# VH-VL binders against CheF taxis protein family member MJ1615: the designs that were tried, part 2

Target 1, 255 residues: CheF taxis protein family member MJ1615, of Methanocaldococcus jannaschii (q59010)
Amino acid sequence: MIDKSSEIARFSGKGILITPKTLEKPLLKWEKLEIILYKDKIVFEFVDKTIEVGVEDIEDVGAELPKKVIDIAKSTLEDITYHSSIIIKSKEFGNVMVGFAPETSIYGKAPIDNFLRKLFYILLNKKEVKILYNAGENSENTKWENGFLTFIKKRIKDGLVTKIEYRLVVEILDNEDSKIYDIFSNIKDVEIEEKDVDGEIEPVLKILQVKDGKDIISYLYTKDKKVRLFILRYMVILLDYKYIGILRYLQETVE

## First folded at step 1 (VH-VL)

Design c08 (framework fv_cixutumumab)
Fold by ESMFold2-Fast, scan of step 1:
Structure c08 (fold): chain C 255 residues (1-255), chain A 123 residues (1-123), chain B 108 residues (1-108)
Amino acid sequence: as target 1 above (255 residues)
Amino acid sequence: EVQLVQSGAEVKKPGSSVKVSCKASGGTFSSYAISWVRQAPGQGLEWMGGIIPIFGTANYAQKFQGRVTITADKSTSTAYMELSSLRSEDTAVYYCARGKYYSTGYSYYMDVWGKGTTVTVSS
Amino acid sequence: SSELTQDPAVSVALGQTVRITCQGDSLRSYYATWYQQKPGQAPILVIYGQNNRPSGIPDRFSGSSSGNTASLTITGAQAEDEADYYCNSRDSSGNHYVFGGGTKLTVL
């Protein structure tokens, strides 16, 4: 059951509900918006309306609007920079965007990043995966291990300061020993490759890390295509990777 | 670091074909696009086409459709551009470049370029 | 017959600001990417995704876009900025890529 006391995260800022219909307005205005994350839904509280989206109805999570939408919004709204935004795409409402101008904020991107980390926790935690860990070129490791995505507290050194962050990892349950694979830290490159997964050719994430001065290549498969998208969004948005050729191909075929 | 190493200069006769190679080293190859861009002497850049090696799908600029073939060999991390029915107007430097997409795919950018292959078409 | 139009030449005095412009209908939907080319060299990426700079590109370079127009701005131009600048984006069909004709920047 949904309980207000079960609030996981909250973000206060300015935002706009962007649908094809709202883009037809001659003058758009940023509205005060509060975003509240629960275990099974996300709630957008505007001054005059409340919009609820079930977690299962979230289709995409972005931090950048398409250029044509930015141009339309920019010409009709106060000129808030869109380089730091939250975009939630749903089946019913389309995009809900929160604009943020970190140059004018003493807190920078931290509030947005903190909210997104909690959102990705809801979207990715406990999702089933298959992994080939440290299986780069000439590796003898050809056996996929079954596991799930989880988040662990990790100490991150940032110059003179050490902070604690929740980081995505892969957990493998072995009858005799439990393993955790950290494939999302110290990433140097990410691509998508077709690979044999238990007898079927499937798209998998190929993640290149540098660990202790050595290159580690791992492959990650998810049965749910939506989870693959959320992993890619997590990596692009929170790990700051801006890539991939396969994304163009998928966009052109999904028309 | 990724480098793109191109094959050496070629001199061809009109009506023949040329096949230029582009070998990637030091990084990932299959999931990034490889584009071919040419530049005739004293002229601007002209996109010819590209391929995403993991899918084997190539895309060609309208001007070159039917004359250009772009392929990739994932096992050797090498992309190829073959241009047929050569004319003197095909004399140019031919570049390969690695293509990436920004975030949502609305921006395509080529962050690593080969040094170019000079192709001269002369009788 | 390029779908992206650039002025063929612009000049700027050392230390001053210059704006190089690219125009095309596809820019309403897709960001322009900017490349710098010096004589005898391959192009190098300067700006992508409207206003992102690759590592090693000085912060005096910035990008902007509005409607069907994209611009590369160099604030405080230096002698080493003298080069040809090309914009690149999708054509009107969205299926292919096209370069602008290039703009030769002369510093002083």
Scores: ipSAE 0.000, ipTM 0.415, lowest interface PAE 16.6, mean pLDDT 77

Design c09 (framework fv_cixutumumab)
Fold by ESMFold2-Fast, scan of step 1:
Structure c09 (fold): chain C 255 residues (1-255), chain A 127 residues (1-127), chain B 108 residues (1-108)
Amino acid sequence: as target 1 above (255 residues)
Amino acid sequence: EVQLVQSGAEVKKPGSSVKVSCKASGGTFSDYGISWVRQAPGQGLEWMGGIIPIFGTANYAQKFQGRVTITADKSTSTAYMELSSLRSEDTAVYYCAREVYTEYYGSGEYVTYMDVWGKGTTVTVSS
Amino acid sequence: SSELTQDPAVSVALGQTVRITCQGDSLRSYYATWYQQKPGQAPILVIYGENNRPSGIPDRFSGSSSGNTASLTITGAQAEDEADYYCNSRDSSGNHVVFGGGTKLTVL
């Protein structure tokens, strides 16, 4: 997004590599870690080892420790870094957990937020989707439109500080004109609903917004289950949005 | 609307020091930085240093390290820049400017910019 | 030498487009900020964070960057745009501010 170097983002903090082997031995220690995000991989540099995870091998992203890890590590993990940890699940290594670096909090928000925003940019930018926008009464769009996920820059004045927020949107390009549907702002509710997509019944993301006092219903579909999972994780982790139905759906559909 | 009011022009002898003030009027500077930038006659802008109230520490350009001291008095919303061991090459207009920090949600990625400038203080160093 | 390099002068005909450039290795990591200075006046902010305009700055001003180069573009140049333009950014450490040498824009 804003990183101009060959690396996209960097996080310095503390973390631990959690694998099936590590979970069998309840001797977890929080160690110094440098995380470097590239367009095609994440590199985890511990003092004594380096772990690489290809972006295509990322299966899930979380910001809370799983219940089993909490049960095993409750006496060995530092509370503050534990409560702000990120979990990246990969096919090869299982979960990699990293904590907040409190020393940088004097600047404001946690460095992990920047890393996560850049990670979601890598995971979601330019991914193909289908959208049925404003599908309620007096609907604007009565059929599926092809588009892609992208990010727009929003600037928020907060006193003397300008905060930059990169927000996920759906972009449709039609005859050189671009239409942006900001379906992830002012969300009232989100659920999964079965809908007809190209003659097949598919699970689609139903997003309910309040826009200018009006209820807007949008349906978002992607054929890629991982992209759907990443969209839901983005919403739960970064949009300050948490809905129990989404969490239940994620647990049931991730394989 | 905040404006920065600087102290008046000064004439100094080589080897002396000068202390320029910069007062925020119509607001305070508690949540932003103050930078000092000078400009010699017919020359470009040169950053001398700044102070970030959140850190409570000043940062100085390498060229001025050891000669410049930047301080701030939050109770009077006034920043100061003191330059010692003055030389004729220090003859310049000295500006203070409010430095705003744009936070991209996440530490280590900031855009900083100077959105309000004082009118400048002319300092002449003559023998 | 300055960490940020600008051409000392550029000219543009009234109503035409001009691009002022700023070059330096730090621009690979940090966005340039642009200031306009007219004779006898303090600088004013015209662009920050690559392409953001403060309130009061006309939409004919825009910014862009690529690699180690940042650019300020003025479309439909007006007589009132005649001024010195300075870029600034952070140095390689991120702790210090560095200005370019400035570009004098003449509107013909």
Scores: ipSAE 0.000, ipTM 0.397, lowest interface PAE 17.7, mean pLDDT 76

Design c11 (framework fv_cixutumumab)
Fold by ESMFold2-Fast, scan of step 1:
Parts: structure tokens; C-alpha cells; sequence
Structure c11 (fold): chain C 255 residues (1-255), chain A 125 residues (1-125), chain B 108 residues (1-108)
């Protein structure tokens, strides 16, 4: 799938590096930018500088800027486009954004969405998630189990062509076995609900699925609030990146 | 198995509005987008817009922006398309179609795999 | 432009191979999907992704793409393949879709 330090995705466009220093300027300027994704890092190539960020240092990804940054940007950046942006927030830059999608699009939105999907795949892969589920109308038989968000790879032979299909799943680990549970398909609804997790009341992601005419309710929890946001953003990207307004509503609830 | 059942034919006068329904049965409603596609007599297919019911927010083709409204009622597994300020050139068969998005790939493949049988809307005075 | 261009009509002899072509800038970024429509019926998905067929679609249908061009190929055309064929792609505007003008296939 992913080899060591091999390029896995590239995005070409324009971007802005927002730091405390660049916010001091009266007018922010779009710069030509190449964004290159590797297994262990992301590289931002501007004309006059190169910035490398380890994936472990990435704190947030998406198309929505924090309110305080938007308020500052409104006074200095005229053409902000949050709903089609590639916005990376890293530990090295604190609460600062490091990239935006291009203003013009010869190829359309697919390169942006595909880059984000691959980035989310890397960031969410192997993240621990607790899952509570029931397979029926009653909740008598539910369990909190540990799992990892990952992709399963399915090879399909189709004549002379080999097709690779990816699905986002939660892999539930039993002491002796592992099971793959697909929690992002056949979704009827999603919401945030407060539940008791390890003795504390926490916001959890509630997913309602329909399988074989039965309602299946799953609750996803991770101790890391940023991972919850990544899950919500990834769900929006899988369903429709356009629904960024609903994502903002959900983000406010989780944070 | 998923089936999309559309409301019956409509005859409308110019300047009025029409609301067509699309009910999903035999499968999941919320995990897929529902697109509305029309076809005027002897003409090709034209995408009007779509909605993902789980979020309740719709996307519209620029040509129809401001005149079309697409909504969904998750409790009844039904999507609706309302077109206002009808003109004779709005005479067409209106289809709803389940639109699917892949988890990930080299490019974003979308497809419409289940189609309603269509609703004929005739606009004449 | 988010326009997809198809030839309006094409003919093929029974048992021969025909290629229907779709062209547009969005095809550099997205795979085309192909739909078959027979008179009085709703469209049916025949090809999606790089070259995938839904269950029930015969092996004689295949897809290909290169640059800004996508093609639907029918090898060994049968009488029942006579229909209108439409390509579809996401356009460059935030999860919008655009159809080609359609190609009427006549099987001689």
C-alpha cells in the first residue's frame, strides 16, 4: 500500500502560510505551493522555502478555520475559501494554518478531495477507538471494545485488470482474535450523545445503521478529542465535502 | 436491495410550482446521496442537484440555483424536489437516483446505481 | 468548462466492436460513469470507476480513460445494446455532476 517515505499524493496550487508573523502584514498574498504527502511526513514547497511536518505533529486537518483566525483573516485576507481548502494545523506552528486550496481549478475538486482522503487515511490509521454497539432494537447485549480505524484492502480480479477497493472500518481486537466491523456504511443517521465511558460522562459519536431491516446503533469514543474531530471530518469527506456547515456544527458540539 | 418509488405524473400551469417525491425502500436511505436528474422530450440527461439526507443540506446545479429546492425526510426515507416558476421548457421526466461515493481511491468515483422510474411533469396553459 | 462532449450518434454492425467517447476537462480528475437508456425506461449504470461493471452487466462492456477523454467499448455488439449512452462526471464545482449530451447507438 504505503512504502517507506515514497510519495503517496501531491497537490499543486496556491497557498498561504499563516503564522503570527504573517498576520502582522496588512495584506496576505497567495503563493504558489506544492504539497507532497509521504507515509511519515507532509512537505509544503513554496517558491522561497520548504516546510516539512511529521504526521505525528499534525494537530488538525480540514477546510474550517478556527473562529479567531477567521476574524483576523477577514481583515487581511480578502479571498479566503475555507470550504475548498487544504488546511493543516501543526504542533510546530501552534494554532496556525499552513495551506489552502487553489483559487482556480483546471482539474476540479477531485485532486483536493483525494489528497485529503489519503491524508486522513494516514492520520486515522491505527488510532484507537472504543466502540459500543448493539445489533438489535434492544441494547441488552452491548459491549465496549477497542478497535483501530483502518482501511481494508480488497483485490478483485476483473478480466485482465486487478482492481483494489478500500473500505473504512473499525477493527475490533479481541484477546485472541480480531474482527473487522464496517461502521461507516448503511448509515441512517449520525449525532452526538453524552454517555458514560469508563465512569465519566463524555460526548460520543452515535451512528445509526440499517442492516437486514434492523436498526444497529454504534457509539464511537476516543479519549483524544482531535481524533473525534478527524472521524467527523472523514465522515463528511466520505459523504460529501460540501456539507462543511454541518461539520462546523458537529465540531462545536465535540469541542 | 434498494428501490426508489416516485410520485405520479403532474400537469402544471406556467408560473406555478411542482413537488416530486422519491421514497427509498428495501435498503438504507441516509448513507447515500439522492440526485435529481431531468430529461426533456427527445433531449439528454441533466443533473439538477442532490442531497445527503444525513446532513439535510442540498447541492444545486448553477442553472437551477434559486428555483429548485431539494429536501429529505429521514423519518419517511423520502427525498423531495420542488421546482418553482415553471416554464414550458421545464416539461420533462424527472428522475431520482441514489448517488454513491467510494471510501477512497486515486480519483473520487461517484455513480448513480439505483434509479426511480421517473415522474412526468408537463407545463402547459 | 464543466461540459462533457459526446458524438450524437454512432452505428455498429452486429457482432462488431464500437467505441463511444466522452471528452471534458473534469475527466482529468474523475473517472466517467456510463449509463444505458432504452426508450421509455430509466437509465441503467453500466460502467463506473476505472473499468468496473455492476452485477448483471455483460462482460462485453468495458471502460477506459486517458487525459481528458473517457471511452465506453462494446465488443461483439448485440441487438439489445441498441440504446442511448450517457457519460457522467463530477464537474469542478463542489460535488456537482454533469452529463454528456448522449450518444445514440444503432446496431445494424
Amino acid sequence: as target 1 above (255 residues)
Amino acid sequence: EVQLVQSGAEVKKPGSSVKVSCKASGGTFSSYAISWVRQAPGQGLEWMGGIIPIFGEANYAQKFQGRVTITADKSTSTAYMELSSLRSEDTAVYYCARTYDYVWGSYEPYYMDVWGKGTTVTVSS
Amino acid sequence: SSELTQDPAVSVALGQTVRITCQGDSLRSYYATWYQQKPGQAPILVIYGKNDRPSGIPDRFSGSSSGNTASLTITGAQAEDEADYYCNSRDSSDNHYVFGGGTKLTVL
Scores: ipSAE 0.000, ipTM 0.407, lowest interface PAE 15.0, mean pLDDT 71

Design c12 (framework fv_cixutumumab)
Fold by ESMFold2-Fast, scan of step 1:
Structure c12 (fold): chain C 255 residues (1-255), chain A 123 residues (1-123), chain B 108 residues (1-108)
Amino acid sequence: as target 1 above (255 residues)
Amino acid sequence: EVQLVQSGAEVKKPGSSVKVSCKASGGSFSSYAISWVRQAPGQGLEWMGGIIPILDTANYAQKFQGRVTITADKSTSTAYMELSSLRSEDTAVYYCARDSLYGSDYFEYMDVWGKGTTVTVSS
Amino acid sequence: SSELTQDPAVSVALGQTVRITCQGDSLRNYYATWYQQKPGQAPILVIYGENNRPSGIPDRFSGSSSGNTASLTITGAQAEDEADYYCQSRDSSGYPVVFGGGTKLTVL
């Protein structure tokens, strides 16, 4: 019943609502779920209830599902990812987690990834950042540039197949000129480091890229702590950087 | 490689406060949660609370609510645990440990531990 | 709040198999994590996420769980395995982090 032209994305499949109270239920089960994403809100349509929250009340994307929820899914569904979840702000229960999985395993995780690409677009597009580009140990670059997170179309090669995908970049607006910093491609390592940002010591993302055999080190700061979390989740979930330094704890949980 | 270096042993009087520090080195301080776990002589491990620096969020075990404060100083990559209104029963080794980042309100497991800080409460 | 129950002591002969158990309602919803602690030392992580071993932990250590019970199994126990073993989980809401009371393993 939702106008298709106003939708950013839709996920159709199975889902589960996770609160402390629902985890205590003896017959907890995955049920039909539609997730509908708009520019300002997200709607979770279960058969017997509908939950609607503003985008600003999305607290996390990709947190690990509880063991009981995973075990139930494994017994009834063939394709489940441990990070197919969205946490939203609830006044009654604090943070509420919605787990979700596709109705069929035929297309693997593609339906989940396609929905999450649109979700991360909404969560990260136009968010303000400060960047210190190409500022390794031999660089004299100490001045932060003000910019925005945005997404650009990129041709991504997978063997001989080329697909078009929207990829996260940093855009700097300088009067009449704009420039793009692509710091999320060809990543060798990612860490969080404490660094001086305009007179205050702040956690920043330290991203090491390799281009033409040379190391490029850049630092990215976001004032909003949730934006930092969303960037990290984006990198793990959609860029598959789970084996990079800041994610060693996740590597240790992977078989 | 992350290492956690804790402050030295403390001897305190009943009713005073103690503040133990835990400095992260080698890896990124802000990419992980830091938990505080204590162990009284001959007793088991007891979780007190933890902090997620990237979210500036601290979580406390119910038993220690109102008496423990866990903070982080980004400029020195140091987490602190302050315990007030000390009693003889607070005599213990206090450990800090790196905890996996599960989400804003959750912890998973502790893979890197400090060597511990002995706190003795006696008159 | 949720409690995790461990037997206080267990013994095993050198080279034999021992099973250390942990019981609590939180284990229905969350995997157990296991730590080894020797006198005067900080704990060391030996098993997490039910049956994953950190780098450097021997393959003789394994984990399993069923219902509200989790187990740490040591196959072919060695003298250096003599230690206290603690299970850890979370309650049904993920709060608080909870440890079992510990099991002292004696290798005869």
Scores: ipSAE 0.000, ipTM 0.448, lowest interface PAE 12.5, mean pLDDT 79

Design c13 (framework fv_cixutumumab)
Fold by ESMFold2-Fast, scan of step 1:
Structure c13 (fold): chain C 255 residues (1-255), chain A 125 residues (1-125), chain B 108 residues (1-108)
Amino acid sequence: as target 1 above (255 residues)
Amino acid sequence: EVQLVQSGAEVKKPGSSVKVSCKASGGTFSSYAISWVRQAPGQGLEWMGGISPIFGTANYAQKFQGRVTITADKSTSTAYMELSSLRSEDTAVYYCARGPYSSSWYEGYYYMDVWGKGTTVTVSS
Amino acid sequence: SSELTQDPAVSVALGQTVRITCQGDSLRSYYATWYQQKPGQAPILVIYGKNNRPSGIPDRFSGSSSGNTASLTITGAQAEDEADYYCNSRDSSGEHLVFGGGTKLTVL
């Protein structure tokens, strides 16, 4: 049983439920919206309707509305410059999008930072991966290590304040100690590339880091391609990594 | 426990300026926006503006544009509100208050969870 | 006051329910925040983000929102609830805050 009192995070703002049928209308209207995150579900509470969705039915999380949606809504919505989206699989509507507008102020860089950090924690924590760490062109290392995604606390000093920031890493279990690979910091480039994963050719995430003047190339495989998408969204939205290869991939997967 | 400690009462002449301070003690100064709200005797609350110390940006209410300057000094955990060209109608209690970023300008609502005790400013003719 | 409208005064009998309302077009886009102010004191936060209560605010306080209207409800009013109540929200631009004119609650 889901306990209504066990909310993890909440966003209050304005948004709209977007369906394929809604996109055929000439006018779209933003409504007050609360998005409430639980361990196993997300609830979209509009003034006149409530939509409850399991986290397993979340298909995508976007830093902005897709171009097609922006083009259709441009003349209707006064401010569409920065709007986020969550795409869900619905039995009634198929794939639907909840668009929302958290940014209306000069005060912030990331208007929904706390909510999105907790959402990505739910979407990515404990997800199984295979990693080929530090495997550049000169490396003969072909052995994939099995692990999972997790988040570690980092303390960051900001003036007189020490902030706790959670960062995504890859954890490999060993008999003595857990081995942590931080492949999401100091990133210079990210691509999606086809690579041999245990005898099968699979798309993998290729991440180039530069640390202490040295290039580190790592490959990350996820069996669930949604997890790869969520990693890319996390990088763009919360780590501020904007690469052409990632942006093209993200645009192509919005339908 | 976080407190906002404001500077003492001021008596000013018309045409002068006043600068009120608000020092945050025992808290996370950089994690919050600081707002300034005034209240004339027997009147309601009036928002003047706010500043985000971490982002270095300030917003001002239209009524006070050009007369109010809000600043912050992270090294001393102190916010300031300076009001120029004082009139007798500026006689009021001036409050500072903090608002969290996660719930302030981002989420379609803003709240101020900790308030200073107020600074009385009297503009005498 | 023209952006957010509140009735100047309302009365409630001890132990009864009272509803204080705030109206404005910006409330279609932004939730109201509610503050309580007693004579000679700074305001205190009682409700934010539709219906959230800070630690220390009694369960009898609740918020609601519908269309261009936000409401603060006190169920089972107590003598200590006698105070001025202000709604606060963002303006249509989202960059400024606006207070309602305040409602003086008298507990009879």
Scores: ipSAE 0.000, ipTM 0.402, lowest interface PAE 15.1, mean pLDDT 79

Design c15 (framework fv_cixutumumab)
Fold by ESMFold2-Fast, scan of step 1:
Structure c15 (fold): chain C 255 residues (1-255), chain A 123 residues (1-123), chain B 108 residues (1-108)
Amino acid sequence: as target 1 above (255 residues)
Amino acid sequence: EVQLVQSGAEVKKPGSSVKVSCKASGGTFSSYYISWVRQAPGQGLEWMGGIIPVFGTPNYAQKFQGRVTITADKSTSTAYMELSSLRSEDTAVYYCARERTGYLYDFYYMDVWGKGTTVTVSS
Amino acid sequence: SSELTQDPAVSVALGQTVRITCQGDSLRSYSATWYQQKPGQAPILVIYGKNNRPSGIPDRFSGSSSGNTASLTITGAQAEDEADYYCNSRDSSGTYVVFGGGTKLTVL
């Protein structure tokens, strides 16, 4: 299919469509898969089928693959050292999981990470939030600031190579100048806590950072609970905070 | 692996409240959905509500909305169910159970159950 | 408005096959789970996700489903299988847990 919408990202590798019927099969096959990301939709091109959903129908990113799928891949000598998943709500098939992996481990996890950085950009950029920055026990700060999620350009140096990478931050717009809060770096703990948000008790993300030996506790509210989930997945997958607070628990599934 | 240990039997008067505890031991507690299910004498199983401890936000069955409060303390791996404005028809065995899901959220199952807490409401 | 419906009682002769059924619209979306309960005891899980058995559950127990109906089958019923059996699922939204009314199995 030819689509004039601007393509944002493309992943090429191998993949598997996981449905209840897939888990009942004795043999599973990882097939050639192309994933194409647009501003408002995502397309999964398998050899024998194409699945297209709006971005609003993406339910989860980076959930663990079922043990059976992993075990079968290992027993058939498929290299799935690096893999990820996307769960989508399909009109035709209900909820399905698309597992995907680079063709070979020699490519490393970079193809996955590069695709997911652009996917998280689409899922998180410009989403409205409320933030209570640096509001620990001794803080007098009780006023929530309105803002939105955005990404800022950072230069990451790895040996002799310099990469440009976009990192998630909170931007506050006021009458004078914009203010940026980085609450997603140097994280020591992440919890969910119920807190008063402009007169109503709401679940909020409580993020503990350590900067220059000082503890900074901030609270982040998102009205859309999917945005909260995508933030947590971003922190696990791209920021590697998988052993901290609630992030340890997001990957537990049926055996 | 995981065991759920419930608090002891309670005898309460109509109009009072009861708070039942459910402590997990062995294995991971915080990502479980902990359900509360009751059973009146000679009757079937009735779901009251549940909570995932790490998320802290409970869900309640419509019948119990406004009377039941479900909470969890992650530090002690303990879930609580408090039922207020007790009536004689609240006399039942109250169970906590750990619920797990399939990968596509297309089925749910309670694989570990507490032994139950008998609550008797009498005047 | 839709709930899970079970017959209140069923009997089977020792060594014969019995099928216990559970019916509800939500079973099209959320596969039934089955529990066994003996007097004075907490329920135990016997089948989940259509036809998965936990460790320790005999292979004579199996599950099946078609449309809005789920079934628990016991092939070669034994005396110790005499118990109440409950099916459970989610409502159509997936938010609320629903139980069937239970079926009392008598092994003759």
Scores: ipSAE 0.071, ipTM 0.616, lowest interface PAE 6.7, mean pLDDT 85

Design c16 (framework fv_cixutumumab)
Fold by ESMFold2-Fast, scan of step 1:
Structure c16 (fold): chain C 255 residues (1-255), chain A 124 residues (1-124), chain B 108 residues (1-108)
Amino acid sequence: as target 1 above (255 residues)
Amino acid sequence: EVQLVQSGAEVKKPGSSVKVSCKASGGTFSNYDISWVRQAPGQGLEWMGGIIPIFDTTNYAQKFQGRVTITADKSTSTAYMELSSLRSEDTAVYYCARAYGDYVEDYYYYMDVWGKGTTVTVSS
Amino acid sequence: SSELTQDPAVSVALGQTVRITCQGDSLRSYYATWYQQKPGQAPILVIYGENNRPSGIPDRFSGSSSGNTASLTITGAQAEDEADYYCNSRDSSGNHVVFGGGTKLTVL
């Protein structure tokens, strides 16, 4: 049996619970917060309340904080130079956004990124996808391959230091010929476009990579719209790919 | 359902090298780590090293550093372990195994599918 | 000496509970994995990630950990459980994999 009591990750810092009702309160403030991630649930421990939801009830990660919430931090002299957010579907509070930030900015973005790497692993690992790899305008490839998203760890020697690179990849369901597609490295551009997926027109991710001086265009489809959203958030937040098409889509989707 | 098929028994002289093969059948080879583990007669299990085939990244136990080379040929779904400068103490059964780790935090590492083993005897 | 320490042998009466232990500093940071090996056979994975069972492993097998110690518990031991049991973990650096010396379980 899987041990559900094992913590995957913990974030300690300050946070703010954002609902329509709390945005109207004059005492809304950033306060002490612990976020505890388990394989099947996430727990937000505020001073006066605890919110626990299943990971399936996580709706968004890294959405923009409302201006009022940023202004509160400025007026109360709270340092939120580095911050993020998680949107959840809560039984008690409805749909809520939890903003969070490290106690101080002196440690940079690392506390947030370390927590979010583990969260995205939980949200994206083993999720089903369909892929058309290297299917540019001159390609005859029109057949989608079924696969899963997964994370692979690569150790790279850089002199006396070993650098660890975590890469999101697409793993094909069954093939002895080794079909792992690395479509999230060396990205030149990303767009969302309508494409035929097994006879139905669907929105897909179009990813343009440059490898060894060659352009590789791949299309990625996810049946679950949240998985597509989490992929885009992952790319912006942890891979620092800030393409206009992605940012526009995210703004339109969360509005 | 993946099976790992290992090469047959070898008898080698001291100072020579041996290269043991491990072929994946019924599944994808490069989507997991391959570990090599040996067991001398009447002794326990000893980890030698492993490879992540898609990245060609190897990791060797300190005891075997400089003597062991682990490689993988993705086109044939075959991993290899070559041990050089053989000594009588290298007489053992050599296993290959499919391995998984927690790739984000490395909190665990487990081997779920094992080959049947290759007996290597070093004698003069 | 070994990074992970196991007692060489343990005995249990048929139908009784036995606990096999593995000790090492690396277990403070990394979970133990447990393997069963019968004479002339390759090892079989029985517990991974502290207390997860692969498909086909009976529910009488369970794992636990506390501090620098990990344990494999067999509740209601059967004759077929007689085997050598090995614990496995990352070493203290996290860069290598190490095995315990093995525990021979005799079912009386």
Scores: ipSAE 0.000, ipTM 0.437, lowest interface PAE 13.5, mean pLDDT 82

